# VH-VL binders against UPF0111 protein PH0637: the designs that were tried, part 39

Target 1, 226 residues: UPF0111 protein PH0637, of Pyrococcus horikoshii (o58371)
Amino acid sequence: MIKMQVWKKLFAKSPFKPLIRHAEVVVQTVETLEKALDSWARGDYENMKEYAKKVDDLEDIADKIKSELRDSITSKLLMPVQRTDILEYLHMQDKIADAAEDTAKWLLIKRNLDSIPNDIKDIILKMGKESIKAAKLVYEAIKQLDNVLESGFAEKEIKKEYKIIKQIEEVESKIDGLDSKLMEIVFTSELDWKDGLYILNIARTLSNISDKAKDTAERIRVLMNK
Below, E stands for the ipSAE of ESMFold2; O stands for the ipSAE of OpenDDE; V2 stands for 0.75 times the mean of E and O plus 0.25 times the DockQ between their complexes.

## First folded at step 12 (VH-VL; framework fv_amivantamab_arm2)

Design w8 (from u4 with heavy chain D105N; at its last look DockQ between E and O 0.82; V2 from the best seeds 0.00; counts 0 for: pae E 2.1 > 2)
Fold by OpenDDE, look of step 12:
Structure w8 (fold): chain C 226 residues (1-226), chain A 122 residues (1-122), chain B 107 residues (1-107)
Amino acid sequence: as target 1 above (226 residues)
Amino acid sequence: QVQLVQSGAEVKKPGASVKVSCETSGYTFTDYGISWVRQAPGHGLEWMGWISAYNGRTNYAQKLQGRVTMTTDTSTSTAYMELRSLRSDDTAVYYCARTSYLPGNWVRFDYWGQGTLVTVSS
Amino acid sequence: DIQMTQSPSSVSASVGDRVTITCRASQSISSYLAWFQHKPGKAPKLLIYKASTLESGVPSRFSGSGSGTDFTLTISSLQPEDFATYYCQQYNTYPYTFGQGTRLEIK
């Protein structure tokens, strides 16, 4: 109940303040995943496992925040943005953390990576780095959206927002390219089907992080146009 | 400067074991691994395996599996390679080499020991 | 295991010559290929890593190129100190493997 009151107070100030808080946790989730990936690549399963657990915990926190925010947004709140639009945005933003969690789960499946070629590992690590960039950009985007609102939709602030959105799209495109390259390598390599499946699913879930980031950016566009 | 100094030449009988040391200096030992490479007379270079000084992880060439053990001592920044059940065809110069272990910078034998001759003869 | 095949096995050249050594992998190793110089009684010396990156301190007359399965080491102008045996090595997949070597001798 106390938390609910806090969220309501934040919504009274800005419809985006609570979303920014949620975005912070999402970024932490993806950053923690990067640490897991680094340990993963080093063959440090124990540390990787610990980071994977932290990713799971952070995702849970994000989910709880999302739930609380949903409950706090009532029709009685006077907001410049429609409730449905806020919830849709929140849902997409939360899916970034979900995708990170999915990646972490796959990392736990294989203990020994000696059968995985280094070029594949490097591509995965690159995808991880870009994924973090995408999540951070989403965080910047929602903060900038708050600025747009506070400025009364000043053209200068709107331009800044669109610049961030474009950056998110570029990162997503880059990850897509890496994913395509990885697939080619996997299918032309001598990897067995288990290793192939393992790597492709890691790539899929990593790619999904940036996909959801892009979706989140699209929701921001919708919010700006209303 | 980075240096790898190996132990001296060894003469062993067939069936015996040999343990070669590689003392390192000039860098953070645990940031890298150590690879072992040998060269038999009249032959090329042969990778034997490597060990991570970070977490002790090893990977050995299948040919040597069961006969070779690589270890590290972080307190002395020294790597060891033990080869058991020695045969005549194990006669070779054995090298240790610093091996990159960081993400994005994988195996790179950038610094080498001076080599250790191991002779196996009856 | 990935087989590394060098060509030629031996080459005779003179000082000032351009020398080219090739290395072929039995399967793609991307760019995870290194070139080493080895002289008798000395430790191998890293020349090139990641197929084309020159190791620090190595003369610029050495260059590497290639990706996937075919790689090349080039010495633009051979110097007296360059006569040695050269090895390519892949470090993409375990076990790491070397080529059989190319002996570069004086003509």
Scores: ipSAE 0.872, ipTM 0.945, lowest interface PAE 0.5, mean pLDDT 94
Fold by ESMFold2, look of step 12:
Structure w8 (fold): chain C 226 residues (1-226), chain A 122 residues (1-122), chain B 107 residues (1-107)
Amino acid sequence: as target 1 above (226 residues)
Amino acid sequence: QVQLVQSGAEVKKPGASVKVSCETSGYTFTDYGISWVRQAPGHGLEWMGWISAYNGRTNYAQKLQGRVTMTTDTSTSTAYMELRSLRSDDTAVYYCARTSYLPGNWVRFDYWGQGTLVTVSS
Amino acid sequence: DIQMTQSPSSVSASVGDRVTITCRASQSISSYLAWFQHKPGKAPKLLIYKASTLESGVPSRFSGSGSGTDFTLTISSLQPEDFATYYCQQYNTYPYTFGQGTRLEIK
């Protein structure tokens, strides 16, 4: 049938190829956020602002790709993988880009970081680097899921997938530890409450990146469990 | 071969101003900041403030706010510290020091100028 | 402002002695502390940064330890060139402050 021909051409060999395309934009978004964070830590507000705008633009592109894909997948199309599982994965993966944009928005709020102690700045940057690492591992995970499908669910390929998922979980746990340390420092220091609120919100948005990365990895477990 | 060379000793009267220069060489000037530290006779070291050679951002010790101005000239790789409304207790040796302002390696005063004696008398 | 308190204010020692100097911060500075050596007529010299990291070219007889509020500089076996005044300095938050100094004098 003509609808099957269109669907076959769109997905060709794998239902995961469109998800990989979306993940590529998500990686570009978090890589751009890394540049914004580096500029922020240096006190370079103008370069940070430029990168924050690019994060917003890339998040918009990711959202449009998500919408196009969601509209293209109908209940009438035959799928070897459940449509709802694909859409739930896409939703979680897109939230990684949303969280990155939230971080970028908070970075813009404060132009001068001199009132913020160096130990706090270093923890925030470390959380950022780990959160971005988690998002990049999600990209590797969805690519590996494609390899699992191509191999016919070979055990060696499934083991590689679980290794990537374990790495995402380890990074998320490290961020939780850093977040706890940061909370302790903020509440035991003589930091102005406005600065405390600023720092804790940045930390929350960075934690959300890794939380969404972990949620996305859990959806990969669902996609493999057939 | 990082080197910081300061201007020569100065004698000033109370109420005058002094401007000490710190000419740098052997590194990329705009990658670092310059801190200014002074030592009055019989006293310890006192941090006066810091300027970024990258973007000119400054942070001054609160007790010196309004009297101190720090600047840089990237074309000559030189930092300046001007102290106005001098008092006799401003008599000190004034040092410039290169500092990192990059995350992970904050404020390492690894190279210092030779010091500039400023005497405020009568 | 974070107050940095050194002890002792001075110490007399002989070549070969082990010397310990302490530095206390009025609030936590994590590990953002440096140690300097200062001889009359010379510029201060960085010995240790990040509480325990030895600066390049500094003899291994110098060591630093501590985190939070309590820090220690140790010289394991004094040499004639080590007689000087030693300062700790915090660089966690502005203004960056120095301790009062510890004079290390020959017996």
Scores: ipSAE 0.495, ipTM 0.795, lowest interface PAE 2.1, mean pLDDT 87
ESMFold2 (binder alone), look of step 12: mean pLDDT 91; pTM 0.916

## First folded at step 13 (VH-VL; framework fv_amivantamab_arm2)

Design x1 (from w3 with heavy chain A53P, light chain S31N; at its last look DockQ between E and O 0.80; V2 from the best seeds 0.74)
Fold by OpenDDE, look of step 13:
Structure x1 (fold): chain C 226 residues (1-226), chain A 122 residues (1-122), chain B 107 residues (1-107)
Amino acid sequence: as target 1 above (226 residues)
Amino acid sequence: QVQLVQSGAEVKKPGASVKVSCETSGYTFTDYGISWVRQAPGHGLEWMGWISPYNGRTNYAQKLQGRVTMTTDTSTSTAYMELRSLRSDDTAVYYCARTSYLPGDWVRFDYWGQGTLVTVSS
Amino acid sequence: DIQMTQSPSSVSASVGDRVTITCRASQSISNYLAWFQHKPGKAPKLLIYKASTLESGVPSRFSGSGSGTDFTLTISSLQPEDFATYYCQQYNYYPYTFGQGTRLEIK
């Protein structure tokens, strides 16, 4: 109940400030995943496992915040944005953390990576870095959206927002390219099916981080156009 | 500066074991792996395996599985390679090499020991 | 295991010559290839890694190229100190494997 009052106060100031808080946790989640991936790639399973657990914990925190925010948003709140639009945004933003969690879960499946060639590992790491970049850009986008609102929708601020959105789209496109390359390598390699499935699922969940980031950016567009 | 210093030449009988040491200096021992490579007379270079001093992780060449053991002592920044059940075809110069294994800087044997001759003869 | 095949096995050249050594992998190793120089009684020396990146301290007359299965080491102008045996090594797959070597001798 106390937390709900805090969220209401934040919403009174801006409809986006609570979302920024949630986005902060989401970024922490994906940053922790990056650490997990680094440990994963170097064969440090124990540290990877620890980071994976932290990713899970942070995702839980994100979920909790999301739930609290949903409960705090009432029709009585005089906001320039519709409640449904905010909730849709929050949902997409939260899916970024979910995707990170899914990735972390897959990392735990295989202990020995000696059968995975280094080129595949490198591609996965690149995908991870770009996916995380996308998540961080979402954080910047929601902060900028708050600036857009505070400025009374100044053109200069709107332009900045669209620039960030474009960057998110570019990152997503880059990840798509990496994913395609990875698939080609996996299917043309001598990897067994278990290893192939393992790698492809890691790639899928990583790509989903950027996909959800892009979806989140789209929700920002919707918010700006209303 | 980075330096790897190996133990001296060894002469062994068939069936015996040999343990070669590689003392390192000039860098953080746990930040890099140690690979072992050998060269038999008249032959090329052969990768034997490597070890991570950080977590003790090893990967040995299949040919040597069961006969080779790589270890490290972090307190002395020294790597060890033990080869058991020696045969005449194990006669070779054995090298240790610093091995990068960090993401973005994969396996690079950038610094080498001076080599250790191991002779197996009856 | 990945088989690395070098060509030629030996080459005779003179100081100032351009020398090219090739290495072929039995399957794609992307660009995870290194070149080593090895002189008798000395430790091998890393020349190139990632197929084309020159190791620090290595003269610029050495260069590497290639990706996938075919790779090349080039010495643009051979120097007296370059006579040695050269090895390619793949480090994309375990076990890491070397080529059989190319002996570069004075003509």
Scores: ipSAE 0.870, ipTM 0.940, lowest interface PAE 0.5, mean pLDDT 93
Fold by ESMFold2, look of step 13:
Structure x1 (fold): chain C 226 residues (1-226), chain A 122 residues (1-122), chain B 107 residues (1-107)
Amino acid sequence: as target 1 above (226 residues)
Amino acid sequence: QVQLVQSGAEVKKPGASVKVSCETSGYTFTDYGISWVRQAPGHGLEWMGWISPYNGRTNYAQKLQGRVTMTTDTSTSTAYMELRSLRSDDTAVYYCARTSYLPGDWVRFDYWGQGTLVTVSS
Amino acid sequence: DIQMTQSPSSVSASVGDRVTITCRASQSISNYLAWFQHKPGKAPKLLIYKASTLESGVPSRFSGSGSGTDFTLTISSLQPEDFATYYCQQYNYYPYTFGQGTRLEIK
């Protein structure tokens, strides 16, 4: 109790608000990727390409925010949380946007999807929806961490944080199941090898979104225990 | 509410072309694809191809590539199928069918036109 | 192209009978399989999609099952209006192919 009061008096500004600002752009990036995936599945290459370019632009913005934040959090800056923990969180959160851009780049490779069967398209869309959900939960998680600090680590706010983290883990587990099903379909079907590589790389980048979301959630656990 | 109304029966000679229309109503034309399916006398159903009114993309059955053209006119909510270089074995009833080609609800052909008999006779 | 093979090609049955029709795909189509009812002079009618999902307005005596390569359509108690030709169709791979049909006739 006394530690929380002293902390609030000494630190007037939350160290997590810059991370929340970065997360906003990460969410915009993954939401734009969702639009690209929807257009991709419909065979609408031109709209998909337009959204894929927006994903690239938003990832560039996220990367610039990361660089500026990294520069402003130097070894000379005294903070009530460890600088390395903030930077490790930022690193993981930024990789969510990187993975979204990787997905968008793979979508651009193939203009005609008629050789891709509908069961594969459906699984990719499900993976995309869940991966994007995981990234949005990361945004909610870092916002909730700010609430935990503002409350002085109130037990109720900590429980809300753990609930969000558990939701991220559940989504990642669902994506692992979808990825396994997709691999089975690709390797047991008569799909052309180039189409198989294309699909599996899209799946890998989508899995990376949720993997980085889970990694980011683990960094929130570390930040919360400080 | 959803209706697909096709043009009337046609009699053609070998080598000619036929263009069958499919006028749609009761839904947003560009939200769904249109497939064409035919049935020759004494035979089963044969999928010929489809077109998206949304972006004009088509996919034709390999057997018919080079002879079939599918088009749409969004101003009249009408799909067209043209089959060229007709042969006697093209005699069939030709159907248009709406394709519910949406994520999670792929291609189930939920509404059909009444059919158009095309007879190819020398 | 994926070949869709129906069995039997014809079946004779009485009102009240239970009838099963099978459909086999030449390679896996997951559950991307539809069943149609077709009566002479009428448009085909969608009964079932995704192998087992009943289309709206279709009587519950119709059911579908299967995944991969083997599928069945079952009519639990035939009604007079059920005598028709039935087709399966895969819609996983282009071109979307139909089975050759099963003619269900009254004894």
Scores: ipSAE 0.579, ipTM 0.825, lowest interface PAE 1.6, mean pLDDT 87
ESMFold2 (binder alone), look of step 13: mean pLDDT 91; pTM 0.912

Design x2 (from u4 with light chain T93W; at its last fold request DockQ between E and O 0.87; V2 from the best seeds 0.80)
Fold by OpenDDE, look of step 13:
Structure x2 (fold): chain C 226 residues (1-226), chain A 122 residues (1-122), chain B 107 residues (1-107)
Amino acid sequence: as target 1 above (226 residues)
Amino acid sequence: QVQLVQSGAEVKKPGASVKVSCETSGYTFTDYGISWVRQAPGHGLEWMGWISAYNGRTNYAQKLQGRVTMTTDTSTSTAYMELRSLRSDDTAVYYCARTSYLPGDWVRFDYWGQGTLVTVSS
Amino acid sequence: DIQMTQSPSSVSASVGDRVTITCRASQSISSYLAWFQHKPGKAPKLLIYKASTLESGVPSRFSGSGSGTDFTLTISSLQPEDFATYYCQQYNWYPYTFGQGTRLEIK
């Protein structure tokens, strides 16, 4: 109940401030995943496992925040945006953390990576780094959206927002390219099917982070056009 | 400066074991691994395996599986390579080399020991 | 295992010559290839890693190129101290494997 009151107070100030808080946790989730990936790549299973657990915990926190926010948004809140649009945004933003969690789960299923070549590991690490970039950009985008609103939709602020959105799309495109490259390597290499499946699923879940980031950006566009 | 100093030459009988040491200095021992490479007379370089000084993880060449054991002592920054059930074809110069295993800087044998001659003869 | 095949097995050259050594992998190793120089009685010396990155302290006359399966080591102008055996090594797949070596001799 106390948390609900806090969220209501924040919504009174801005419809986006609570979403920014949620975005912060999402970024932390993806950053923690990067640490897990680093440990994963160097064969440090114990630390990887620990980071993976932290990713799971942070995702849980994100889910809790999401639930609290949903419960806090009422029709009585005089917001310049529609409730449904905010909830859709929140849903997409939360899916970023979900994708990170999915990735972490896959990292846990294989202890020994000696059968995985280093080029594949490097591509996965690059995908991880770009995923963090995507999440951080989403965080910047929602903060900037708050600025757009506070400025009364000043053209200058809107331009900044679209710039961030474009950056998110570029990152997604980059990750997509890495994913394609990885698939090619996996299918042309001597990797066994288990290893191939393992790597492709890691790549799939990592790519989903940036996909959801892009989807989140699209929801921001919708919010700006209302 | 980075330095790897190996133990002296060994002469062994077939069936015996040999343990070669590699004392390191000039860097943080646990930030790297140690690879072992040997060269038999008239032959090329052969990778034997490596060990992480961070967590003790090892990977051995299949040819040597069951006969080789690599260990580290962090207190002395020393790596050890034990080869058991020695055969005449194990006669070689054995090298230790500092090995990076960090992402973005994979397996670079940038510093080497001076080598240890191990002779196996009846 | 990845087989590394060097060519030629031996080469005779004179000081000042341009020397090229090739290394072929049995399958793609991306750019995870190193070149070593080995002189009798000495430890091998790392020259190039990641196919084309020159190790610190190595003269600029050494260069590496290639990706995938085909790689090349080039010495632009051979010096007296360059006569040695050279090895390529892949470190993309376990086990790490070396080429059979290329002996560079004085003509």
Scores: ipSAE 0.880, ipTM 0.944, lowest interface PAE 0.5, mean pLDDT 93
Fold by ESMFold2, fold request of step 14:
Structure x2 (fold): chain C 226 residues (1-226), chain A 122 residues (1-122), chain B 107 residues (1-107)
Amino acid sequence: as target 1 above (226 residues)
Amino acid sequence: QVQLVQSGAEVKKPGASVKVSCETSGYTFTDYGISWVRQAPGHGLEWMGWISAYNGRTNYAQKLQGRVTMTTDTSTSTAYMELRSLRSDDTAVYYCARTSYLPGDWVRFDYWGQGTLVTVSS
Amino acid sequence: DIQMTQSPSSVSASVGDRVTITCRASQSISSYLAWFQHKPGKAPKLLIYKASTLESGVPSRFSGSGSGTDFTLTISSLQPEDFATYYCQQYNWYPYTFGQGTRLEIK
């Protein structure tokens, strides 16, 4: 089809440019989730619901792009990078958007947050902000990988790439610390058990965003090892 | 310059109602909430509840649930607290206070009204 | 509901003295604790929020510390204008309860 030919031509210019296009939508998805989280913490269910719907729509777009890219990459394309490595990267990057949608789904479950203490709301928002930072760093990482390729794998450009990857790992470590603190609060306070389950599931989906960002960064290491 | 100006003192009989006003200025009214706090003679401060000026959401102390109604009028940037079925132990000074409900800034009863004495006696 | 218990209920002190007031929560409130000064006929005045952050315009002789369930307000060198009743308030859990107050009186 005509759309498929556009993707094939983009792959011919660089194996990473279609991945950059997908990453742009992933970033839009997580940025919209941030607005949903802010509305959620304020107790503004109607505005949060509007943003959650937009997260769902953007995740659908990311998934459609992933499918089109997967269908467009064939053994007939001449690329300087293995097809399997590109597809595995795309899979991991798309899971970032999936995790963002999961978070949005959980936010919709509870309409009244008065039973949730403010320290928990603040930790969830901080986890959200860090998770979104991790996803944005993935976007920077795939763009820098294109620079690495264009330079012929110059040492200077590879070093910049590893710096971004290290930043992703640092953000993931920070989220792990926040998750530990949240778990302690949930289990040592008099929070109702249904509220505890609700909060811990939101935290898990936010942690999944950073986990998938880290997994995606590890795929970049693989793409540079040859 | 943020200011909260409350209505004047009131004397009421048991069983009556009182409605205290809190007129605000110097900030965007709909970005905040208003909490109501009272102090009975010889007692400490008691949080009564709050209302969001943005969407009218309220949370009332359970002790007062069913007897209190908090409202806002965004056209005049004014909050109101109505307490019904008054009893002699409702005699108190009633304060309004600006309340931040924004994440990361929950802390601030930073500006208070001057207080309104409500005396309940027959 | 979170019970906030202040100690002592009253303290008598002289100008220049160091005074410590404690506040205990019945359940952890992390650092979501404020301190207020209240003089008769005046509105309460915010001194400290987030357990240890000094509100702007409040003299540096006031300080707050603590986390979890145990909190302290310290006045390092009392001034004549500091004689008042002091309240802690938790704002982590609805309802946002106050302590019963500590009256600081001149000796």
Scores: ipSAE 0.685, ipTM 0.866, lowest interface PAE 1.0, mean pLDDT 90
ESMFold2, look of step 13: ipSAE 0.601; ipTM 0.838
ESMFold2 (binder alone), look of step 13: mean pLDDT 91; pTM 0.908
ESMFold2, fold request of step 14: ipSAE 0.612, 0.657; ipTM 0.838, 0.856
ESMFold2 (binder alone), fold request of step 14: mean pLDDT 90, 90, 90; pTM 0.903, 0.898, 0.902
OpenDDE, fold request of step 14: ipSAE 0.879, 0.876, 0.880; ipTM 0.943, 0.942, 0.944

